# VHH binders against Putative glutamine amidotransferase MTH_191: the designs that were tried, part 7

Target 1, 304 residues: Putative glutamine amidotransferase MTH_191, of Methanothermobacter thermautotrophicus (o26293)
Amino acid sequence: CGIAGVVYKDGKLHSVGADMTRMLHALQHRGPDSAGFAIYGGLGLEENDYLLNIEVKDKPGLLDMVKETVELVSPIGSDEVIPSVENHIIYRCRITLESFSQLKPLIMDIDSIDDVIVLNGSHSFEMIKDVGSVLEIADRYDTWSKKGTHAIGHTRFSTESIVDRYHAHPFQSYIIPDITVVHNGQITNYWKIREPLERKGHIFETNNDTECIVHYVADKLASGYSLEEALEQSVKDMDGPFSYIVGTPQGVGIAKDQLGLRPGVMAENDEVFAVASEEVSLREVMDTSEVEQISPGEVRVYEI

## First folded at step 1 (VHH)

Design u11 (framework vhh_7uia_1)
Fold by ESMFold2-Fast, scan of step 1:
Structure u11 (fold): chain B 304 residues (1-304), chain A 121 residues (1-121)
Amino acid sequence: as target 1 above (304 residues)
Amino acid sequence: QLQLVETGGGLVKPGGSLRLSCVVSGFTFSRYAMAWVRQAPGKELEWVSSISSSGGSTYYEDSVKGRFTISTDNAKNTLYLQMSSLKPEDTAVYYCARDLGWEPLYYFDYWGQGTQVTVSS
């Protein structure tokens, strides 16, 4: 797998969808089977508005059932259908909720429908994840035209016969809004991390390491940690090998485990902060000869 | 009994070539991704290359790209690493590993004992 992140330091909209597409295409050799993006700052939603991405099998009546379920909770402000592979569509809709606390229950109601999976619900970022190459996904979702202040992304390699869209990165937490994670590697003390989080009330939908990381980071942030403090503590608590990138509405962070087996590099200038699995990704967003290796146990964060 | 056995290491001069082999037993070779990982003296483990279970997709660390070629022979349950244009910095113990290709590409659940490659004049 490959991971990447980019932040424009001026806090203004830039062509981060195109940037991330080029960064991930440079990592295609690491993961040809699926790709995913979280693009921040470009949606411009009103405070109580959310964007849902829903995977729906292309079956008569199924999309109508999804829409009816959503309309029990919120009018649909805008929507679109994006054709995907394997006889599936991605249904995207904008909704208005009275509070963030209504989002997860709605997602669970939609997920209860057979052959329907909610990929995410967000306020500050646009999630794009699907099966296929980076360029196929870029054309399907028009990532080239997407603007934002920052983005993170992932390319996935799978030895499974079926590639699952839901388990593609990025992963999101719902304990606090708009926290995303892309990850490369393993957490070898998984249950030691997961059990305390479950006792605190975190609900795990998978046995996926990436989900465990996003729950952990969200828990620390909800407890008053800064992003840098949360990532620094994760390196102490989690046994690798791993490397991961976190996206928040404020910026991007990268963490490497103490063994340092998984690659991670960064480059920075006056305009851009970028991190990735390989230097070739960094070259897609800046012209620089100064690339830093992220050291074992090191954390780097940029917040707008 | 699951076994990964590496052979083919040795002493070679800069610019030379070596082919490493890893014979696998105890699991269905064609159903798993496989990897080569190395460790240079006094340094951390470094992933070198991986190959998908079908052999259709190959992946390389940037420093070896264009010089090393990973391949498999499913009939022989054997993983290969063809190394060319060897450099002193390629000196390391090379490990064959089963690349558990669920979510993370670089998670290795079984390792061989390693084979030493030394590149010097």
Scores: ipSAE 0.000, ipTM 0.175, lowest interface PAE 16.3, mean pLDDT 84

Design u12 (framework vhh_7uia_1)
Fold by ESMFold2-Fast, scan of step 1:
Structure u12 (fold): chain B 304 residues (1-304), chain A 122 residues (1-122)
Amino acid sequence: as target 1 above (304 residues)
Amino acid sequence: QLQLVETGGGLVKPGGSLRLSCVVSGFTFSKYAMAWVRQAPGKELEWVSSISWSGGRTYYEDSVKGRFTISTDNAKNTLYLQMSSLKPEDTAVYYCAADQYSLGYTDSFDYWGQGTQVTVSS
């Protein structure tokens, strides 16, 4: 698996979808089976508007059932159907809710429909994740045209023969809005991290390490930690080997565990802050005569 | 096909020693970082030790530091954990794990062995 992140320092819209597509394509040797993006700042949604991404098996009546379920809670402002592989479609719709607290219950209602999985719901970022190569996904979703202030992304190698879009990165937590994680590695003290979060009311849908990381970071941020403080504490609390990148509406952070066995590099100039698994990814967005290796236990954050 | 096979576990008295071995097949050993992870009955997985692909760097959990030694024999594609001054608290199933550091494969699907039982009792 590969991970990447890029931030434009001026806080203005740039072609970050194209940037991230090039960055992840350079990491394709790390994971050819699926790819995912979280692109921040470009959606331009009004307050209380959310974008849902829903995986639907291509069967008569299923899409209509999904739409009817959504319409019990919100009118559908705009929508589209994106064809995918293995007889599935991705249904994307814009909805309006009275509060963020209504989002997770709606997602659970939609998920209750057989052969339907909600991939995410967001306000400040666009999530794109699917089965296929980076360039196949870029063509399918038109990532080349996507603009934003920053983005994070992931390429995955899977040993399973089944199509599994939900477990592709990025992952999101619903304790607070718009926090995403892409991850490379394992948490070896998984239950020591998970149990306290469950006692606080976090609901885990998988046994996936990446989900545990996003719940942990969201919990710290909700508790008043800065992004840098949350990542620094995670390195102390979590046993590796891992590296991960967090996306928030304000920026990007990367953390490496104390062992430092998972790769992570960074490069920075006056315009751009970029992080990735490998230097070849950084070269796609900037001239990298000086690349820094991220040290074991180190965190790096850039916020707009 | 990639495989990791652990051996060397058994019953030992407190203060005793054991050497665990993990034979690796299906890949070039020198391209991977290797680790030992253990799980005691009814408890979570606990990382024990890691060694870099070159064998030049080793890392240990605080509770085993000075008592356990991780090493490799690249010619035999074998990872070792030499355990000394064993305590009842070291009783666990021990797993070896491999990480494709140079290629970057990871996720929850990283390569693990089947485990070997170590029991420390009187």
Scores: ipSAE 0.000, ipTM 0.143, lowest interface PAE 18.9, mean pLDDT 82

Design u13 (framework vhh_7uia_1)
Fold by ESMFold2-Fast, scan of step 1:
Structure u13 (fold): chain B 304 residues (1-304), chain A 120 residues (1-120)
Amino acid sequence: as target 1 above (304 residues)
Amino acid sequence: QLQLVETGGGLVKPGGSLRLSCVVSGFTFSSYAMAWVRQAPGKELEWVSSISGSGGSTYYEDSVKGRFTISTDNAKNTLYLQMSSLKPEDTAVYYCATRYGSQWLHYDYWGQGTQVTVSS
């Protein structure tokens, strides 16, 4: 798998979708099976508004059921249908909720419909994830035209015969808004991390390491940790080998485990902070003369 | 013919317990998420709890977490809400809800509601 993140330091909109498309294409050899993006800063939603991305099998009446399930909770402000592969569509809609706590129950309700999977619900980022190569996904979703202040992304290698959209990165937590994770590697003390989170009331949908990381980071942030503090504590608590990148509305962070066996590099100048699995990815957004290898146990964060 | 029939409401003292039941007929119970929604006097509808069609995932409004438990018996097409440590603020009409009972009807299916009164 390959991971990447980029932040423009001026806090203004830049072509981060194009940037991330090039960064992930440079990492295509690490993961040809699926790719995903979380693009921040471009949506401009009002405080209580959210964007849902829902995978729907293209068959009669199913999209209508999805829309009606959403309308039990919120009027649909705007929506669109994006054709995908394997007789599926992605339905995207803008909704308004009374509180963030209503989002996960709504997602579970939609997911209960056969042949329907909610990919995400967000306020501050646009998620794009699908099966296929980076360039196929870029053409399908027009990632080249997407603007934002920062983005993270992932390319996936699957050992499974079927690569599904739901297990593609990024993963999101629903305990606090708009925290996303892309990850490469393994957590070897998985249950030691998961059990305390479950005791706090976190509900896990998979046995996936990436979901465990996003729950952990979200829990720390909800408890008052800064992003840097949360990532530093994760490196102490979690056994690798792993590297992961976190996206938040404020910025991007990367963490590398104490063993340091999974790659991670960074480059920074006055305009841009970028991190990735490999230097070739960083070259797509800046001159690589100042590339640094992220050391075992190291955390790097940039917040706008 | 879709029907939702709720039972189990009543008058209870603070700290008491009640179990609400909703018997669902006319569709495949496990194909749709089920929810409990309540309406207190003079207030808007408030979502209380949901359970996925498979029964594998449950979610709760923050004010009822640790006190209420949602569950299903798919063989009986029955949704339950076990309520414990009841508070006066839990006084409301409780409704069992599913989105549409079937894909072709395109409207909400609600039960008639069952009154829960927690006497302070």
Scores: ipSAE 0.000, ipTM 0.121, lowest interface PAE 19.5, mean pLDDT 81

Design u14 (framework vhh_7uia_1)
Fold by ESMFold2-Fast, scan of step 1:
Structure u14 (fold): chain B 304 residues (1-304), chain A 122 residues (1-122)
Amino acid sequence: as target 1 above (304 residues)
Amino acid sequence: QLQLVETGGGLVKPGGSLRLSCVVSGFTFDDYAMAWVRQAPGKELEWVSSISWNSGSIYYEDSVKGRFTISTDNAKNTLYLQMSSLKPEDTAVYYCARGQRYFDWLTPKDYWGQGTQVTVSS
């Protein structure tokens, strides 16, 4: 797998979709079978508006059922259908809710429909994840034209059994809005981390390590930790080997476990903060001879 | 030298059992998840089972769950796949694969073994 993140320090819109596409394409040798993006700052949604991404099997009446389910809770603003592989479509729609707390119940209602899976619901980022190479996904979703202030992304090697788009990175937690994680490696003390989070009300939908990481980070942020503090505590609490990148509406962070067996590098100048699995990815967004290796147990964060 | 060597394939009758072995060198199971992947004649690659390092988590494809068991012997640097209740549709070349996570591999060409043929027929 490959992971990457990029932040433009001026807080203005840049071609981060194109940047992340190039960064992930440089990591294609790490994972050719699926890819995902979280692109922040470009949606420009009004307060209480959310974007849903819904995987729907391409069969008669099913999309209509999805739309009817959404319309019980919210009028549908803009929407679109993106054709995907293996007899599926991705339905994207903009909705308005009274509060963030209504989002997860709506997602659960939609997920109750057979052959329908909600991939995510977001306010501050656009989620793009699917089966295929980075360039196939980029063309399918037009990532080249996407603008934002920052982005994170992932490439994955998968087999036929990982057709499930839901299991692709990034992953999101719904305890607080818009926290995403991409991950390479494993959390070996998984249940020691998961069990206390479940007792605090986190709902886990998979046994996936990446979901555990995003719940952990979201919990720390909800508890008043800064992003840097949350990541620093995670490398003390979680046993690796892992590297992960977290995206928030304010920025990007990378964490590397105490064993330091999974790669992680960074480069920074006055305009850009970038992190990735390999130097070749960083060079797609800046020219630098000052690439830093991220040390075991180290975290690096940039917030706008 | 990174190397994965599969053995244990062969011809077996439906309902029979077979144990595949994969001896690895140049890395340890504490650093990497391991997987078994198969390819039937004329078909795409199919993930079969994976085991995390330190054997903390084990996953199976639904079609083999309850019939196959993945395990490691870290002292021998060997990954096993114990196969029982074999069916004709299990006929495939089975590959040992090194990954960094469940289902995740760096590159197939660099981190897969040569494969071992399993044929299930009367």
Scores: ipSAE 0.000, ipTM 0.128, lowest interface PAE 17.5, mean pLDDT 82

Design u15 (framework vhh_7uia_1)
Fold by ESMFold2-Fast, scan of step 1:
Structure u15 (fold): chain B 304 residues (1-304), chain A 122 residues (1-122)
Amino acid sequence: as target 1 above (304 residues)
Amino acid sequence: QLQLVETGGGLVKPGGSLRLSCVVSGFTFSRYAMAWVRQAPGKELEWVSSISSSGGSTYYEDSVKGRFTISTDNAKNTLYLQMSSLKPEDTAVYYCAKETLYSGYPYAFDYWGQGTQVTVSS
């Protein structure tokens, strides 16, 4: 698997969708089966508005059931259908909720419909994840045209014989808004990390390491930790080998386990902060001869 | 004026049982996860148990697992905590809380109730 992140330091909109597409394409050899993006800063939603991405099998009446379920909680402000492969569509809709606490229950209600999976619900970022190569996904979703202040992304090698969009990265936690994670590697003390979070009331949908990481980071942030502090504590608490990138509305962070067995590199200049699995990914967004290897147990963060 | 009202506390001997109830009003009960937290005399708040909005998922602190059962009755807007095999260490004021999606450690809770006293002594 490959991971990447890019931040423009001026806090203005840049072609980060195109940047991330090039960065992930450079990592295609690490994972050809699926790819995902979280693109921040470009949606411009009102405070109580959210964007849902819902995978729906393309069969009569099913999309109508999804819309009816959403409309029990919120009017649909705008929507679109994006055709995907394997007789599936992605339904995207803008909704308005009374509070963020209504989002996860709504997602669970939608997920209860057979042949329907909610991929995410967000306020500050656009999630794009699907099966296929980076360039196939870029054409399908028009990632080349997407603008934002920063983005993170992932390429995945899948051992599954069929399409699995839900388990593609990025993963999101619903404990606090708009926290995403992309990850490569393994957490070898997984249940030691997960059990305390479940006792605190975190609800896990999978036994995926990446979901565990996003819950952990969201828990620390909700408890008053800065992003840097949360990541520093994670490399003390979690046993690798792993490397992961976190996206938040404010920026990007990368963490590497104490043994440093998974690759992670960074480069920055006055305009851009970028991190990735490999140097070739960084070169897609800046011309640099000074690539830094992220050391074992090291954390790097850039916030706008 | 969102209200959480806890009842069912009292004095009980070690090994005994109590059922706590929390009646909620002013919000849509079935849309929120609910929790029980407690505070022993002179100690910090301790999370005891949580239940998902659907009632399908329950979570317990290790010290109470197998002894306490959390449940909801959505038609009555009521949260319950059935406590069995009570120990002196369970002596505390028990609070009903609506968890936010910002729950963490320490837990972030909306709309703490008045609390109900549970005393376990011989």
Scores: ipSAE 0.000, ipTM 0.141, lowest interface PAE 17.8, mean pLDDT 82

Design u16 (framework vhh_7uia_1)
Fold by ESMFold2-Fast, scan of step 1:
Structure u16 (fold): chain B 304 residues (1-304), chain A 119 residues (1-119)
Amino acid sequence: as target 1 above (304 residues)
Amino acid sequence: QLQLVETGGGLVKPGGSLRLSCVVSGFTFSNYWMAWVRQAPGKELEWVSSISSSGSTIYYEDSVKGRFTISTDNAKNTLYLQMSSLKPEDTAVYYCARTGIRYGYVDYWGQGTQVTVSS
């Protein structure tokens, strides 16, 4: 697996979708099976508006059932259908809720429909994840045209016999809005981390380490930790090997475990902060001979 | 579900031998490079050895060359580390690790097995 993140320091819209596409393509050798993006700052949604991404098997009447289910709870402001592989489509729609706390119950209702999986719901970022190479996904979703202030991304090497969209990174937690994680590695004390989070009300959909990381970070942020403090505490609490990148509406952070077996590098200039698994990814967004290795146990954060 | 389970650790005297085993499940073992990595008390992780998916390409850390032998049994989904002429400096928790397509990228590893070399 490969991971990458990029932040434009001026807080203005830049071609971060194109940037992240190039960064992830440079990491394609790390994970050819699926790829994903979280692109922040470009959606421009009004307060209380959310974007849903829903995987629907391409069967007569099923999409109509999904739309009807959504409309019981929320009007559909805009929508689109993106054809995908394996006889599936991705249905994307904009909805309006009274609060973020209503989002997860709606997702659960939609997920109750056979052959339908909600990939995510968000306010401040656009999630794109699917089966295929980085360039196939980029063409399918037109990531080249997407603008934002910052983005994170992932290329996945699946160890499973079936590669699926839901298990692609980024992962999101629904305790607080718009926190995403992309991850490379493993948490060896997984259940020690997961069980307390479940007692606090986190709902786990998978047994994936990446989901555990996003729940952990979201829990710390909800508890009043800064992003840097949350990442520093994660390095103390979680046994590796891992590296991960977290995206929030304010910026990007990277954390590397105490063991340091997962590569992580950074480069920074007056305009850009970038992090990735490998130096070739960083060169796609900036001209630099100055690349820093992220040390074991180190965290780095940039917030706009 | 993906698992790597190490066994074979224990207490040995200097000059002794141990054989570590790692049984793998949940993925096609013969498609991946595999590695042994160790962590001595109070020290950082140290890579020990790697073997290609075919078993044809093998690398060792200089300090273990001639003393350790890495091997695989693809029919049993098992990675081995035969350790000979053990030294007190070899005392560590040994981890079985799966690397990505090429050497140097670890994406899964096991819970580890303790090796202690002392009198």
Scores: ipSAE 0.000, ipTM 0.106, lowest interface PAE 22.6, mean pLDDT 83

Design v01 (framework vhh_vobarilizumab_d1)
Fold by ESMFold2-Fast, scan of step 1:
Structure v01 (fold): chain B 304 residues (1-304), chain A 118 residues (1-118)
Amino acid sequence: as target 1 above (304 residues)
Amino acid sequence: EVQLVESGGGLVQPGGSLRLSCAASGFTFSSYAMAWYRQAPGKGRELVAGITSGGSTSYADSVKGRFTISRDNAKNTLYLQMNSLRPEDTAVYYCAARYWGSGDYDYWGQGTLVTVSS
C-alpha cells in the first residue's frame, strides 16, 4: 500500500486534490486495488453542518429509503449522486445536526438498510474513496479541482481476496470529529491494542488494523494527548511493521514502527510539509534535492 | 462492575417538575458521554437529551426549552431537570453511557418510571 500527506504552511487554499492525485499516482505500483483521499479545509461548512458519503446499490427505491432515513434527523441541504462501478452509486448530502453526538447514531441507522454502507460523515474534510486506480477515481470524483489546506491519501493492495469501498483508506473515528488515518503494514499485536479499547467502550465495525489505529489515536486525543504525544505513545504500544499518517483539521502526522521495515520519507521547505512511502511521491509537490528518511520509531507532525 | 442507577421518577401532575439522577460507578465517568433515553408503553426507545464529556448538550425537539441535562463529574452523577411536564412525557427513563462518539451506548441503567397524569 502507499501513503501520502501534504500540508501548505500558509493555511490558505491550494490545489491539494491535484497534488494528492499526482502523489498517489506515483505510488500506484504499491496498491492497484483502490485509492482514497481526505482533503481538509476546502468544504467551508458551518459549525453544525456535516457531509455524508453513502454507498448505495443502484436498485429501485433504495436511494429514496436512504433519503427518508436522513430526513428523520435533518433536512437535506444539498445533495448529489456520483455514478460508480459494479452497479453502485455514491450519494453525497449535506446535513445539519444539533450536535456531533447525533452523527454516529444516524450513520448506524443508514447502515442498517440492506445494500447501503455509509463511507463517512465529516465536518472539516472531504472523503473520496473507491475501487479502481488513482486516475480512474480522480476523473470520477474530479479530485483535480479540489482545494484545501492539506490532504492525506492512500493506494491499497489487499492481502485478502476481498476488496471493497468500505475497507479502502482513509478510515475515520467518530469518537472525536474529523480524524482520519491511512496506513501501510500490519499491527501484529492487534488484539492487545483492541481489547483495552473495547473495555473503554469503543465499538469496532471491522477487524482492520487501520480502524484499530484510528480508534487508538482518537482515544488518546480525547484523553488530552497532543497529536505528537498520541503518535509517540502509539509507536511504543503497537508492534509493526507499519507506517501511518493521521489527518486532523489542524494538520498531518506520520508515525513509523520501532523496526522501521515499512518505508516513510519526508521533505520540507518554507511553503510545504510532505510525507510519503517513496521519494517519487514527494517530487510531485516540490523540487527537492534532499529527502529525509523517517527513522525507526520516529514521529513527525506539522500543524497549521 | 459497571453500574448506572437512576432515581427521582414518580407520579406528577401536568405542568409539574421532576429531577432525575443517575449515579455512575465502575468506570471513569468524566471521560464518557452521557444520555437520557425514554421508552413509552408500546413505543421504541428514543433519545431525550445528551451531554458530552466536555459538557456540550443536545435535546430532542419535543423537550427543548423544558428539560435540562447536566453532570457533576466530582460526584459521578448525571441529572435531568424536567419542567412543564406533559402526559406524553410518561415513560421509563434510562441513563446511558458511551465513550465519547464511539457509536451506540455501551452501558445502560435499569430505568426509572415517570408518570404524568391528573
Scores: ipSAE 0.000, ipTM 0.120, lowest interface PAE 18.5, mean pLDDT 84

Design v02 (framework vhh_vobarilizumab_d1)
Fold by ESMFold2-Fast, scan of step 1:
Structure v02 (fold): chain B 304 residues (1-304), chain A 118 residues (1-118)
Amino acid sequence: as target 1 above (304 residues)
Amino acid sequence: EVQLVESGGGLVQPGGSLRLSCAASGSIFSINAMAWYRQAPGKGRELVAGITSGGSTSYADSVKGRFTISRDNAKNTLYLQMNSLRPEDTAVYYCAARVGYWDSREYWGQGTLVTVSS
């Protein structure tokens, strides 16, 4: 797997979709099976507005059932259909909720429809994830045109589990809004981390290590940790080998486990902070000879 | 809009004690991290003590063992207990809070003056 993140320090909109597409394409050799993006800062949604990203099998009447289910809770402000592979479409719609706490119950209601999977619901980022190569996904979703202040992304390689859209990275937690994770490696003390989170009310949809990480980080942030503090504590609590990147509305962070077996590099200048699995990815967004290896147990964060 | 209101500042003699309070109000329901800063005459603003929503604390070396930060999360109120006060502790004390993660903003109070003098 390959991971990447990029932040423009001026807090203004830049072509981060194109940037992340190039960064992930440079990492295609690490993971050909699926790819995903979380692009922050470009949606400009009003308070209480959310974007849902829903996978729907291309079957008569099914999209109508999805729309009817959404409309029981919220009017649909804008929507679109994106054709995908394997007889599926991706339905995107903007909704308005009274509070963030209504989002996960709505997602569960939509997920109860056979052959329908909610990929995510967000306020501050656009999620794009699908089966295929980086360039196939980029062309399908037009990532080249997408703007934002920062983005994270992932290319996936799987030898054991079936690769599907939902299990592609990034993963999101619904304990707090708009926290995303992309990950490379394993959490070897998985149940030691998961069980306390479940007792606190986190709902796990998978046995995926990446989901465990996003719940952990979201829990720490909800408890008042800074992003840097949450990542530093994760390195102490989680056994690797792993590296992961967190996206938040304010920026990105990267953490590398104490074993240091999974790669991670960074480069920074006055305009850009970038992190990735390999140097070749960093060169897609900056011309630099000063690439820093992320050391075992190290955390690096940039917030706008 | 979050408003932070400090109280408890005043004049105390060296060796005395003082308790500062900071009450948060407004449309934001939770404040996750809070801190006390101070600015002494002729000096820059410095962090005195910080506390997370879960109660983890940190202190500047100059106040360790003398000052205690605490919070009441249900009331969004922050406290600073100051013991064994010294003339060097004379400063305007500011309450600061960071709120939310999708719209992370930093809020500051107006400050409360603490004067330590005989």
Scores: ipSAE 0.000, ipTM 0.133, lowest interface PAE 16.9, mean pLDDT 83

Design v03 (framework vhh_vobarilizumab_d1)
Fold by ESMFold2-Fast, scan of step 1:
Structure v03 (fold): chain B 304 residues (1-304), chain A 119 residues (1-119)
Amino acid sequence: as target 1 above (304 residues)
Amino acid sequence: EVQLVESGGGLVQPGGSLRLSCAASGSIFSIYAMAWYRQAPGKGRELVAGISSGGSTSYADSVKGRFTISRDNAKNTLYLQMNSLRPEDTAVYYCARLTGWYDLPFDYWGQGTLVTVSS
């Protein structure tokens, strides 16, 4: 697997979709079977508007059932269907909710429909994740044209003959809005991290390490930690080997475990902060002579 | 249940070549991704190369262009062809079956085979 993140320091829209596509393509050797993006700042949604991405098996009546379920809670402002592989489509729609707290219950209602999986719901970022190579996904979703202030991404190495879109990175928590994680490696003390979070009321849908990381970070942020403090505490609490990147509406952070076994590098200039699994990814977004290895237990954050 | 048995390690001069093999049992081999990891003295384990159930491959930057991972599903065997070996490649090499998610350590690993590149 490969992970990458990029932030433009001026807080303006840049060709971040194209940047992340190039960064992830450079990492394709680490994970050729699926890819995912979280692109921040480019959606321009009105207050209380959210974007849902829903995987729907391509069969008669199913999409209509999904739309009817959504319309019990919100009118559909705009929508589109993106054809995908394995007899599936991605239904993307914009909705308006009274509060963020309604989002997870709506997602659960939609998920209750057979052959339907909600991939995510967001306000500040666009989620793109699917099976295929980086360039196949870029063509399918037109990532080359997408603008934003920052993005994170992942390339995945498939360990089964069928690739599951839902478990692809990025992963999101619904405790606080718009926190995403991409991850490489393992948490070896998984249940020691998960059990306290479950006691606090976090609901886990998978046994995936990435979900555990995003719940952990969201919990710390909700408790008043800064992003840097949350990541610094995570490398003390979690046993590796791992490296992960967090996306928030304000920026990007990377954390590397105390053993430092999973790669992580960064480069920075006046315009750009970039992090990735490998130097070749950084070269796609800046022309720099200096690339810094992230040390074991080190955390690097940039917030605009 | 899968048992992984590595072979092919040994002592080799810089610039030399070795081919590692990993033998596994049953139909499980053909439907899951496989990988080679290595661990040098005093260092942690690192991914060297991986191959998906469909045959897509991935390589660490340090070995790209020198190492080739392949599989023979009829023989339930994973291979690592190592060319242009360097002293830095000295390590115990492990064969692993991968579990599907980035959750936990892989389901199965081998005992390892030592590769020593003299310097």
Scores: ipSAE 0.000, ipTM 0.134, lowest interface PAE 18.3, mean pLDDT 83

